# Designs tried in a protein design chat: VHH binders against Nicotine blue oxidoreductase (nboR). Part 8

Target 1, 204 residues: Nicotine blue oxidoreductase (nboR), of Paenarthrobacter nicotinovorans (Arthrobacter nicotinovorans) (q93nf6)
Amino acid sequence: MGDTDLPCVTGVLLAAGAGKRLGRGPKALLPYRGRTLVEDAAETMLVGGCHEVVIVLGANAQAVCARANLEPYRIVVNHDWSSGMGSSYLAGDAAAHTKNHILVALVDQPGLSVTTVGRLLVSHRPGRISSAAYSSLDSPRVLRRGHPMVIDAGLRPAVASTVSGDAGARVFLRQKPWLVDLIDCSDESTGEDVDTVEQMYRLL
Short names: E, the ipSAE of ESMFold2; O, the ipSAE of OpenDDE; V2, 0.75 times the mean of E and O plus 0.25 times the DockQ between their complexes.

## First folded at step 1 (VHH)

Design h05 (framework vhh_7sr4_2)
Fold by ESMFold2-Fast, scan of step 1:
Structure h05 (fold): chain B 204 residues (1-204), chain A 125 residues (1-125)
Amino acid sequence: as target 1 above (204 residues)
Amino acid sequence: EVKLVESGGGLVQPGGSLRLSCAASGFTFSDYAMGWYRQTPGKQRDLVADITSGGSTKYGDSVKGRFTISRDNTKNTVYLQMNSLKPEDTAVYYCAAEPSDYELFWRSLDSYDYWGQGTQVTVSS
C-alpha cells in the first residue's frame, strides 16, 4: 500500500529545427529504427509515462506531418521557429495544461529511452527541474546536464518568462542551480545529439 | 571543427580607441551567443561583453559606456569597439562562442563553449 504514482506530465518534443548544419532536411524525418526520429521519440515519451505528447514543429512542418505518423500526438506549429529553441518551447508550454509538469525532449537525441523517461518521472520532486545527466569517459565522476528534463508545473511561469523578453534562459539556471536535480542516465545513453553528418552513426 | 580568430589588438595610448574582430567558422554563427573576455597575467578571465543571437548585449561593470559589442551574421564576425582606453584595460582579449541564451537553457551548460587563441591589447603611454 502506497505504490508510487507518476506525476501528471505533458511531454513536449522539440522538433522545429531545419537541420541546416546536417544538410539532410529536418532532423525529425531522419530514418531511425524503421521509422523517423520524431515518431520514435514521441512514442518513447508516451510509453515512458507521459500522459500526452505535444510535438512542436516549425521548419518543413507540412512535410513532417505528411511523412510521419503523428496521429496519437498533439501537433503545434511554431511559425517563429527560426528565432531559436526557446520560442519552440514557449509554443509547447502554451499547449500544455497549466497544472501539468512538462517533460521536454529534443528530437535530435536518439538515445532517448522508455527507461530514461520513466526514471525522470519517478525521480521528479515538487518545485524542481529534474534533468537527465550524463558522465563522459574523461570525467566519469562528473555529471553533465542533458535531456530530457522535467519542469515542475510551479516553475513553468518562471521558466517561460526567462526564455522570452530581455532575460536569457541561462540567467535562471545560473542563478538558481539548486532547483536542478541531476538524474544519472549514463547507463541508458551518452546524451549525444545528431548535428553533423559524422554523428549519424548514432542513428545505427 | 569550430574556429574563432581574433584580430585588431595592438598598442594604444590612454584615451585612444581600438576595434577587435572575431571571425568564426565551423558552426551556425547566427544560432550562437558571442562574447569577449579578457585576462591579465595571474588572474582569471573576466567578462568584457556578450551579445545574444538576437542582438541583446551585456557589459562588465568596468567597461560600460566605453565599449560596444556588435555582430554581423552575414560575415560570421563579432566586434568589440573599445573607446576611452585606460592602462587597466591592458590584457589578452578572447573571443568565445556559446549557444544562445535560449539554447543554453535547453543544452548542456558546459558544452559548446569555444574559445579563440586571444589578441593582446596594451594601453601605455
Scores: ipSAE 0.015, ipTM 0.286, lowest interface PAE 6.7, mean pLDDT 80

Design h06 (framework vhh_7ubx_2; at its last look DockQ between E and O 0.01; V2 from the best seeds 0.00; counts 0 for: pae E 9.1 > 2, unsure alone 63.4 < 65, placed apart)
Fold by ESMFold2-Fast, scan of step 1:
Structure h06 (fold): chain B 204 residues (1-204), chain A 125 residues (1-125)
Amino acid sequence: as target 1 above (204 residues)
Amino acid sequence: QVQLVESGGGLVQPGGSLRLSCAASGFTFSSYYMTWVRQAPGKGPEWIATISSGGSTMRDDSTKGRFTISRDNAKNTLYLQMTSLKPEDTALYYCARDTSEYLEWLYSTGPMDYRGPGTQVTVSS
């Protein structure tokens, strides 16, 4: 008991990608609700219950810091961002205090909400991974793992070890499904990201 | 029009090797992540490996010691080098264009928008 009282939760926002396919600069700087996507996502994590938010930047980190108001947050630059999102997760993990749980979110998921963050934090159980999960209209009874995800402080070393190899975190989740709690967030979002121009309607 | 055409499949003995190729046309190949997926009879599609535009790779744990994904951007070609083949590797192998901009740590692949028709690999004596 009291994991939420004794250990804090560090939000880790993965925002290192270049936005190359979208062709509109880094996704972190995409306009969203009168500000940038990175500002909205980071504030949502903080308001939703994260004690602090670490933003992992990579591509165009200098431009993102110059154009977005990130003063309330801790910035980590992953110079190895092009090797994969796992390296960005590891950079965020290394920046978080070892006692804290980590809530991982993606900057290109505009459906991230204070309600979803709060639901995950309230639902989180010691020694487990709590994953937001989403159903579709075509498969309303099938929940699929998504972001955000809470990694218990006690599991972070094992997750980091798996990510440090060529397998990534998905292998840890596949090998240890009994450690994963799916938290239904279908009422808040579809869990979809923004990768192409056609998907920009998700930013509305 | 985007086209992906796989080749190099065939019948091979257990313990053998094959090199699969995927010829890409109709888009800037060097700008895209590319993925190899296989589907065995009666089973769902299984992700094998993804390679970034820059050459960084992610591989499934079950095959990573035996399979290597690579690319030649000058030839617009994706490769899968397969060694120590087992009967369990029998499947239709296809390449796919992956819309990811960086290797995803949580999911096996990003969204795939185009897929080739596949090349059959049969591992049998």
Scores: ipSAE 0.014, ipTM 0.338, lowest interface PAE 7.5, mean pLDDT 81
Fold by ESMFold2, look of step 3:
Structure h06 (fold): chain B 204 residues (1-204), chain A 125 residues (1-125)
Amino acid sequence: as target 1 above (204 residues)
Amino acid sequence: QVQLVESGGGLVQPGGSLRLSCAASGFTFSSYYMTWVRQAPGKGPEWIATISSGGSTMRDDSTKGRFTISRDNAKNTLYLQMTSLKPEDTALYYCARDTSEYLEWLYSTGPMDYRGPGTQVTVSS
């Protein structure tokens, strides 16, 4: 060997929310494809090309760790989860090696696919943010930024400095839109979106 | 119908204080981020502060801590407490619903999707 450290990608899975709109406990534990949402998302990130996955837990972290098999992943418990997603983003960012890019995903976005993760990693350009983007039925010719997104290692400090409340990277993206590449992933999101998961709750 | 109605503006002397209110109806207020924006004569809209559904806040540094955003989810009301007011704070102040609370990171965020008609704040001797 003897090679220098090369940049890798740390998957950062934000899973600290309390399920504010569901009223039925943490979304991380919802059944999905024979597992929990958190297990499915984390495995997808790893298989899709992330070097490792950091899972940020908060609400009911003890129950999530007891009921989901998270052994292959690194766990960060954000005790400040109730302040919003921004604190969870910062906790996950801080846990990732400073030389790595981070791929940020949300546990409540079902339909995350190995193909989407791989597409973002292949499309990523140094010094930039690569964001999965989706069209909607109401505006089928309009792409909207979503998740996952890849944040270049060199941009991580600047992004983190803007984070507060429930924003995550959102403030940085509003302030510096020229640093964002939209990667069309509309073909990978059909049939497994958040609305589908919410509808399944009504059947349980 | 989504409705946002601001109140509490008026004429105030430099150094004075005002508390603006924004009454919300027609949607689940407690589930959305809410934002204060102002527009001074001859200028474009300026973002002031955003508050999450859970009460976390972010604000523009240019106000130097003089403005504080808050919310009361039981009353469906958003607030902006302004202190040490200056003539350059003269503007139309309006509240807006932030679309990120509706679709939570799934889509690119465009502008705020609904805003009120605003309340005028005038700071002069």
Scores: ipSAE 0.007, ipTM 0.184, lowest interface PAE 9.1, mean pLDDT 77
Fold by OpenDDE, look of step 3:
Structure h06 (fold): chain B 204 residues (1-204), chain A 125 residues (1-125)
Amino acid sequence: as target 1 above (204 residues)
Amino acid sequence: QVQLVESGGGLVQPGGSLRLSCAASGFTFSSYYMTWVRQAPGKGPEWIATISSGGSTMRDDSTKGRFTISRDNAKNTLYLQMTSLKPEDTALYYCARDTSEYLEWLYSTGPMDYRGPGTQVTVSS
């Protein structure tokens, strides 16, 4: 890729969690739309415009690989998954070409849509972070950042330097809010994660 | 509390004109970029125009030349003058506080943190 080429975007799907709260196995393997959450999310990222998708697995890597069709995607296993989401982020970040932007998504967000991904990619500004933003029913006038988010290639090192424990880019985003562009995706989802059995059943 | 309230929408015939207003309160209006966005049923938000203290930018399509964004800082009010309205302009129009540092937009949406409830514009014969 020449210096004059626009940077590509690597999708980074974080799916390394054990899903202990749900008690039904890893979130990645939860059924959704006739397949698994990890398959759906990864496909959504690719179809949405990511040039490639890196799936970061962890505690359940073997099971996920055995049960889900992940052939079209790059798989990274984070052996330090128990340290928190931060290590998974770093693993995904490291797998992406240094010149690429990354679009970071969470497997437990079934509301991820092709439209959302496309909107973020089209709306991304150089040197910035583009974050999906969602309004709540209680505060429809307020947009709050959520996932997914696009991190500019130039900012990836700085973001990575702030990552630890369960904190992904959160620390960086709080420290430098002026670098974050909120892209309204309220029409696509509420931005909520699947954290409860009740939420899971709504997906079935 | 930050508040944005749009007004001026309504039913208009093709070729007609409307002037939308957005009343802002709860923040220093003059210190922020302001944006108009519209959303038609079944479609995502569509960026129209953004205005800063130093200038404005508008989408580069058929809307350009027909719509004009302006602001009155003394009144804490944002405006969108629409002319030569077409059925395709039918949408809910939002005023939004823009968090961008850039005046040039090529995107379907821009960065924002607050928006109004919107005012409906319907262009129909």
Scores: ipSAE 0.035, ipTM 0.347, lowest interface PAE 2.9, mean pLDDT 85
ESMFold2 (binder alone), look of step 3: mean pLDDT 76; pTM 0.765

Design h07 (framework vhh_sonelokimab_d1)
Fold by ESMFold2-Fast, scan of step 1:
Structure h07 (fold): chain B 204 residues (1-204), chain A 126 residues (1-126)
Amino acid sequence: as target 1 above (204 residues)
Amino acid sequence: DVQLVESGGGLVQPGGSLRLSCAASGRTFSDYTVGWFRQAPGKEREFIGAISWSGGSTYYAVSEKGRFTISRDNSKNTLYLQMNSLRPEDTAVYYCAASPYDEYLQWLETGSYDYWGQGTLVTVSS
């Protein structure tokens, strides 16, 4: 079970999208470091200190399960994935034990690292949301919140109550920014995503 | 709080170009990812593209890639959409929107945007 001194945290990996904007099939199956994005992200969350990892699948879930080695993880299939990201967030949240914090990560961020996960878990404070934050070379003094995020167990019901249709945790974060701790992870990643064919070099 | 106002819409011929602008109030504009959406009659609202708060990252819907270019000028609190090689299928009301998130999955979702403009009509017809 690894590190008992770290917060008891369930990793929630959101991997339900169809990848239609990219046109290369589901992003979960994009090749990365000799495996797939979903395998790399889930293992990184587990090794980084999450007690368990829940992977939320949707589009092409059967193909993802058949082609990726997801045996160590809990799989949740969101059949309503096309209604928007909010439904996938709620499915992942519901799968986690109510007493655990959750660490939410997106499958399309290939810069996720064991160091970033560990830093968030160590930095997390009761009653708060700990968000990885990134600065760019063009704005090194400005931190922007991103993923992954740790949502305190005590805040999860309130966060979930603000999620609707297309909206994930954003409504809660927007309404209560004073509950968010920004954890600088610029040394580990730029927070870059893979959305278009030209951005696939980020998987190298 | 951010108020967004679109301008630059109008009638344009097939194959033509048009540049839309979106003006934002105050200094809060530089704290947001901003994007463009469109809605044609009888259809759902469609994502076109978004640009991060710094301007360092841009994301486009694959179908619009190469024809449309999004840019921002934080010193002028203004977002732009340059549209080239316009088709009748591009006829729609175009909306600009602001989101506090800088992640791809949130950028595609209308619910991730806190502030919306009123829209500007673009008609592509001869």
Scores: ipSAE 0.000, ipTM 0.159, lowest interface PAE 15.3, mean pLDDT 79

Design h08 (framework vhh_8emy_2)
Fold by ESMFold2-Fast, scan of step 1:
Structure h08 (fold): chain B 204 residues (1-204), chain A 126 residues (1-126)
Amino acid sequence: as target 1 above (204 residues)
Amino acid sequence: QVQLQESGGGLVQPGSSLRLSCAASGFTFSSYAMHWVRQAPGKGPEWVSSISGSGGSTNYATSVKGRFSISRDNPSKTLYLQMNSLRPEDSAVYYCAKGTPEYLDELYFSSEFDYRGQGTQVTVSS
């Protein structure tokens, strides 16, 4: 009943960046479907099957908390956010119960869906990392690793030991790619983020 | 287990050509960008060339552009570097490096590699 049908997973939503390259304030507050990216992403993770959602804020955390409805979620403020995404990953990891798997998502990926979250949770195998993967029309047979990712509870300490700068879990994935299961989510999203003004069409 | 094995190096005269090979195993070769990196005696590693998983995109360091050609044969899981018009400054140990899927379309700007092989020595001297 309930949680017995799915792995016990804490969602970790990384939303600490200043959006400097985009120049439109924190990405967490970008308008999306009548609300904000952070509200949409967090709800999608929770509805998709995460037991709880931890939102890691940093840049303009006070403004994000004041302007977005985040009451259903746990908020962690990373005061070291300017050192890179790795510090935000570590803050989110530390906030999650040590026995839980974590599902890591980025706030600037508007294509995150309930279906993608559910697919990853159902597909997840013990002792592994389940990564959403995306192909393009130009390379339909080649899957590129993306977010979200499910990191098995047993692998979290090893992953955390390799995290630095803006790399997040990437360093561990590069060192041990045989531990990564690619879960094709090309039917749900392209896996692309919103980093520049030219990419804002992805919010449509 | 992931394994990369370079071959094809040797001693050649300036102006000569060499073709380096890298045999890959233990991973889905076509899903990863591949790179050539070299290290000359007493110097740090220098990125030489990159190729996407499909082979559709290639990039080269300015020092080798127009002289070197990177290619791959995905069915045989082999990476190649065709080196033409070799110069003494090309003398180095050449390493095959496995990239990450995230860098398939940003080969030029990626310096992060997994699993460099043993290397193959290239010496260009009279």
Scores: ipSAE 0.000, ipTM 0.104, lowest interface PAE 17.4, mean pLDDT 77

Design h09 (framework vhh_7d4b_2)
Fold by ESMFold2-Fast, scan of step 1:
Structure h09 (fold): chain B 204 residues (1-204), chain A 126 residues (1-126)
Amino acid sequence: as target 1 above (204 residues)
Amino acid sequence: QVQLVESGGGVVQPGRSLRLSCAASGFTFSSYAMGWYRQAPGKQRELVASISSSGGYTNYADSVKGRFTISRDNSKNTMYLQMNSLKPEDTAVYYCAAESLSDWYEYLQTPGYDYWGQGTQVTVSS
């Protein structure tokens, strides 16, 4: 927080999903650390060094706004949320100033920490994508790419085109995979999400 | 040893349905994003559908949206593709793929998959 050497970054928190498979209402409102997942994640992004946080809501957006304290943040409602997470990313991207980098986080990953956010921001290099990466005890030599990730301001138009255009996506990733830096965050989290009832232990 | 084994392909008339299965072994299936690709003769492999490691996120090619449904059962180490309202242009070899770097490619619609199956032929003809 308040570190002037960090890049100017807009946090984008993707919280638009219905939680249909979990059956416990929107994941954004799941209880976590005495409040809700969306409140905890958004504050962690701000404290970790994001200049501002944009929260992308979709399913049950009215209920989320009514029950969570989101006053410090910018709210974007994605009416196309049911078409998939790509549309929510595009809504968040469109809300961020074009000159800012974006740090993207998912509301359903309860292991997000101030340390992880700070590590990504200080590790970030111009013209790159910095992705949190996680290993497991079963696969300690394999880094699994996850969230959060920082997308450089200069790459945002190409990433947005990739999300919305199938042919462009293949060209970008095949020709420029070296633009992604894996930042090991295994000491902070497993990178796991909460999607099914069996995975709710991750909120403990 | 890592293996992905596809099944459920065949010859079917336009408008019919097929369900493909991909049985995985030799790795921690629940840690991998999975996808279905297809390749018609003389064409590059194209992504048909993908599903995150948790199953919480799915992506579909525009040509199959509303007709195909991808799903997974992590307790059975199996991924499925339900294909409804099949068209002649769906004729291709369908490949199962697994990606170790979890969920990043869901946005990018271009998973960099580490493991591939041998493929299963789907032919839609009248």
Scores: ipSAE 0.000, ipTM 0.154, lowest interface PAE 11.3, mean pLDDT 77

Design h10 (framework vhh_enristomig)
Fold by ESMFold2-Fast, scan of step 1:
Structure h10 (fold): chain B 204 residues (1-204), chain A 125 residues (1-125)
Amino acid sequence: as target 1 above (204 residues)
Amino acid sequence: EVQLLESGGGEVQPGGSLRLSCAASGFTFSSYAISWYRQAPGKQREWVSTIYSGGSTNYAESVKGRFTISRDNAKNTLYLQMSSLRAEDTAVYYCATSEPLYEEFWKDLGTFDYWGQGTLVTVKP
């Protein structure tokens, strides 16, 4: 990557879930490309242009730290992980420098790529949320926002204040849809996650 | 009613240039990201380029440096300036935009995409 006109961004990788529906232990430790999902995702974020990567762990945090090589990254353990993904985001947000934008990604989305991360960072504009978006010929009338997404430093306090309230977050986004820039990443991924045994083909 | 109408396609020889236009109506043009896609015979649609409401642009690697996307908000028109055309650029070119639909910040959000009828570009030696 030769482009130096990138925003100063902290990557926040959400990896706190127990993987109960999948039944294969924590998703962070699922085998992927000769290592683990958490190692692959974190390196992809860093190589793609994030200044640093904060990994938010929760369920089985001790086992994840023992089995994955996470030394290059900052680890935050969210002891309230069972309350939901919002609490894990808040833990990651609190760990990031207040002046940085945040690129948030999910550990169970194997379609995360260096190209997608770089595309979001290069496209990001002040005061906006840049979201990866996905469409297909099977659903030509639907373009879906997904992950990763870049949250502008200036919007982080407002996002943090609404994350704990499901209704509040929806109201904010519905009232201000123009704050979201959709970055088409359909050429890189479908935006799908691995949540059930039937979806494990996505790790192949 | 959202409508997109492409024009400017035609036959060119390799190395030639064409300028495609997309006339938009039925929505606040300046507030939306708008994209060009293309579809060659027997193949799936391929993303070509996007221009965002603020003017930033993205390009598929295959067209980077040869194609330039631009918009004229006063005329509700999207453009694609194509140069150094190759046989592989032969396709029907489509204009597309979307409506944001938001359910939750951390969950899937959908948008309806609107497509034009397309304009054919043929690069013949």
Scores: ipSAE 0.007, ipTM 0.176, lowest interface PAE 9.5, mean pLDDT 77

Design h11 (framework vhh_7sr4_2)
Fold by ESMFold2-Fast, scan of step 1:
Structure h11 (fold): chain B 204 residues (1-204), chain A 126 residues (1-126)
Amino acid sequence: as target 1 above (204 residues)
Amino acid sequence: EVKLVESGGGLVQPGGSLRLSCAASGSIFSSYTMGWYRQTPGKQRDLVADIYSGGDTKYGDSVKGRFTISRDNTKNTVYLQMNSLKPEDTAVYYCAAQSEYDFLEWYTGPSEYDYWGQGTQVTVSS
């Protein structure tokens, strides 16, 4: 913003979900490490190297703002949150300065760490997408894309165009796999989400 | 490695019912969406139904109210209960698995699925 230096990174934290599948209220407000998931994730992104963090809220946005300390961050409310996560990403993308790269993260992935964020930012190359990648015990030599992901400023318009509708960024990534760098983060996390009550053990 | 094996296909008369099963050998991660697609000769695969790891479902318009998808994560199996079958339901039915590590949105199109079974034939005819 007003700087003529190299692009900065804006963190976009997707936290608009209602927690319908989990049944515990907004995922953003789930207890984690002595605070809420949204507070932990946003601080992790900022401390890890993001210049700013944009938090995209939707379901129960007023309750989230009332109960979580989000003062250091920019808040965007996506009123179309029920149409899917892509609409929330587009809201976050629109809020970020056009010159900046975006590091996109999901609030329901408790494996987000300062180390993972820093590793992605240090590894990021101009004109590319840097994806955290994870292997499993069943396939330790096979890396799969996951979150968080850094989208180069120059690729953001093309990614946003692909996200419009039901497509999601996965279509862009499949069309242009040579633009994606997989950054192994298996030592930091499994890349798994907390989406159901049975998966809440991942918050422990 | 995820290997998907379909079973339960066959010949049935119009108005009849069939139950398809898809067993995933090896491990399916808790973050895998499971789906059923069908393909008629000369056409692309179309969504029949899918089920998110958390249990939420989506159906193709032509099967809503007639077909039910369900999953048993303990058995690594997904099911498709097909009721009120019609001749136009005749197709090869494919089981598919998609990792939920998509960073923007869940998308149920064929191109988004990582693993596919070999298919099982369903024929609805007298």
Scores: ipSAE 0.012, ipTM 0.236, lowest interface PAE 8.5, mean pLDDT 78

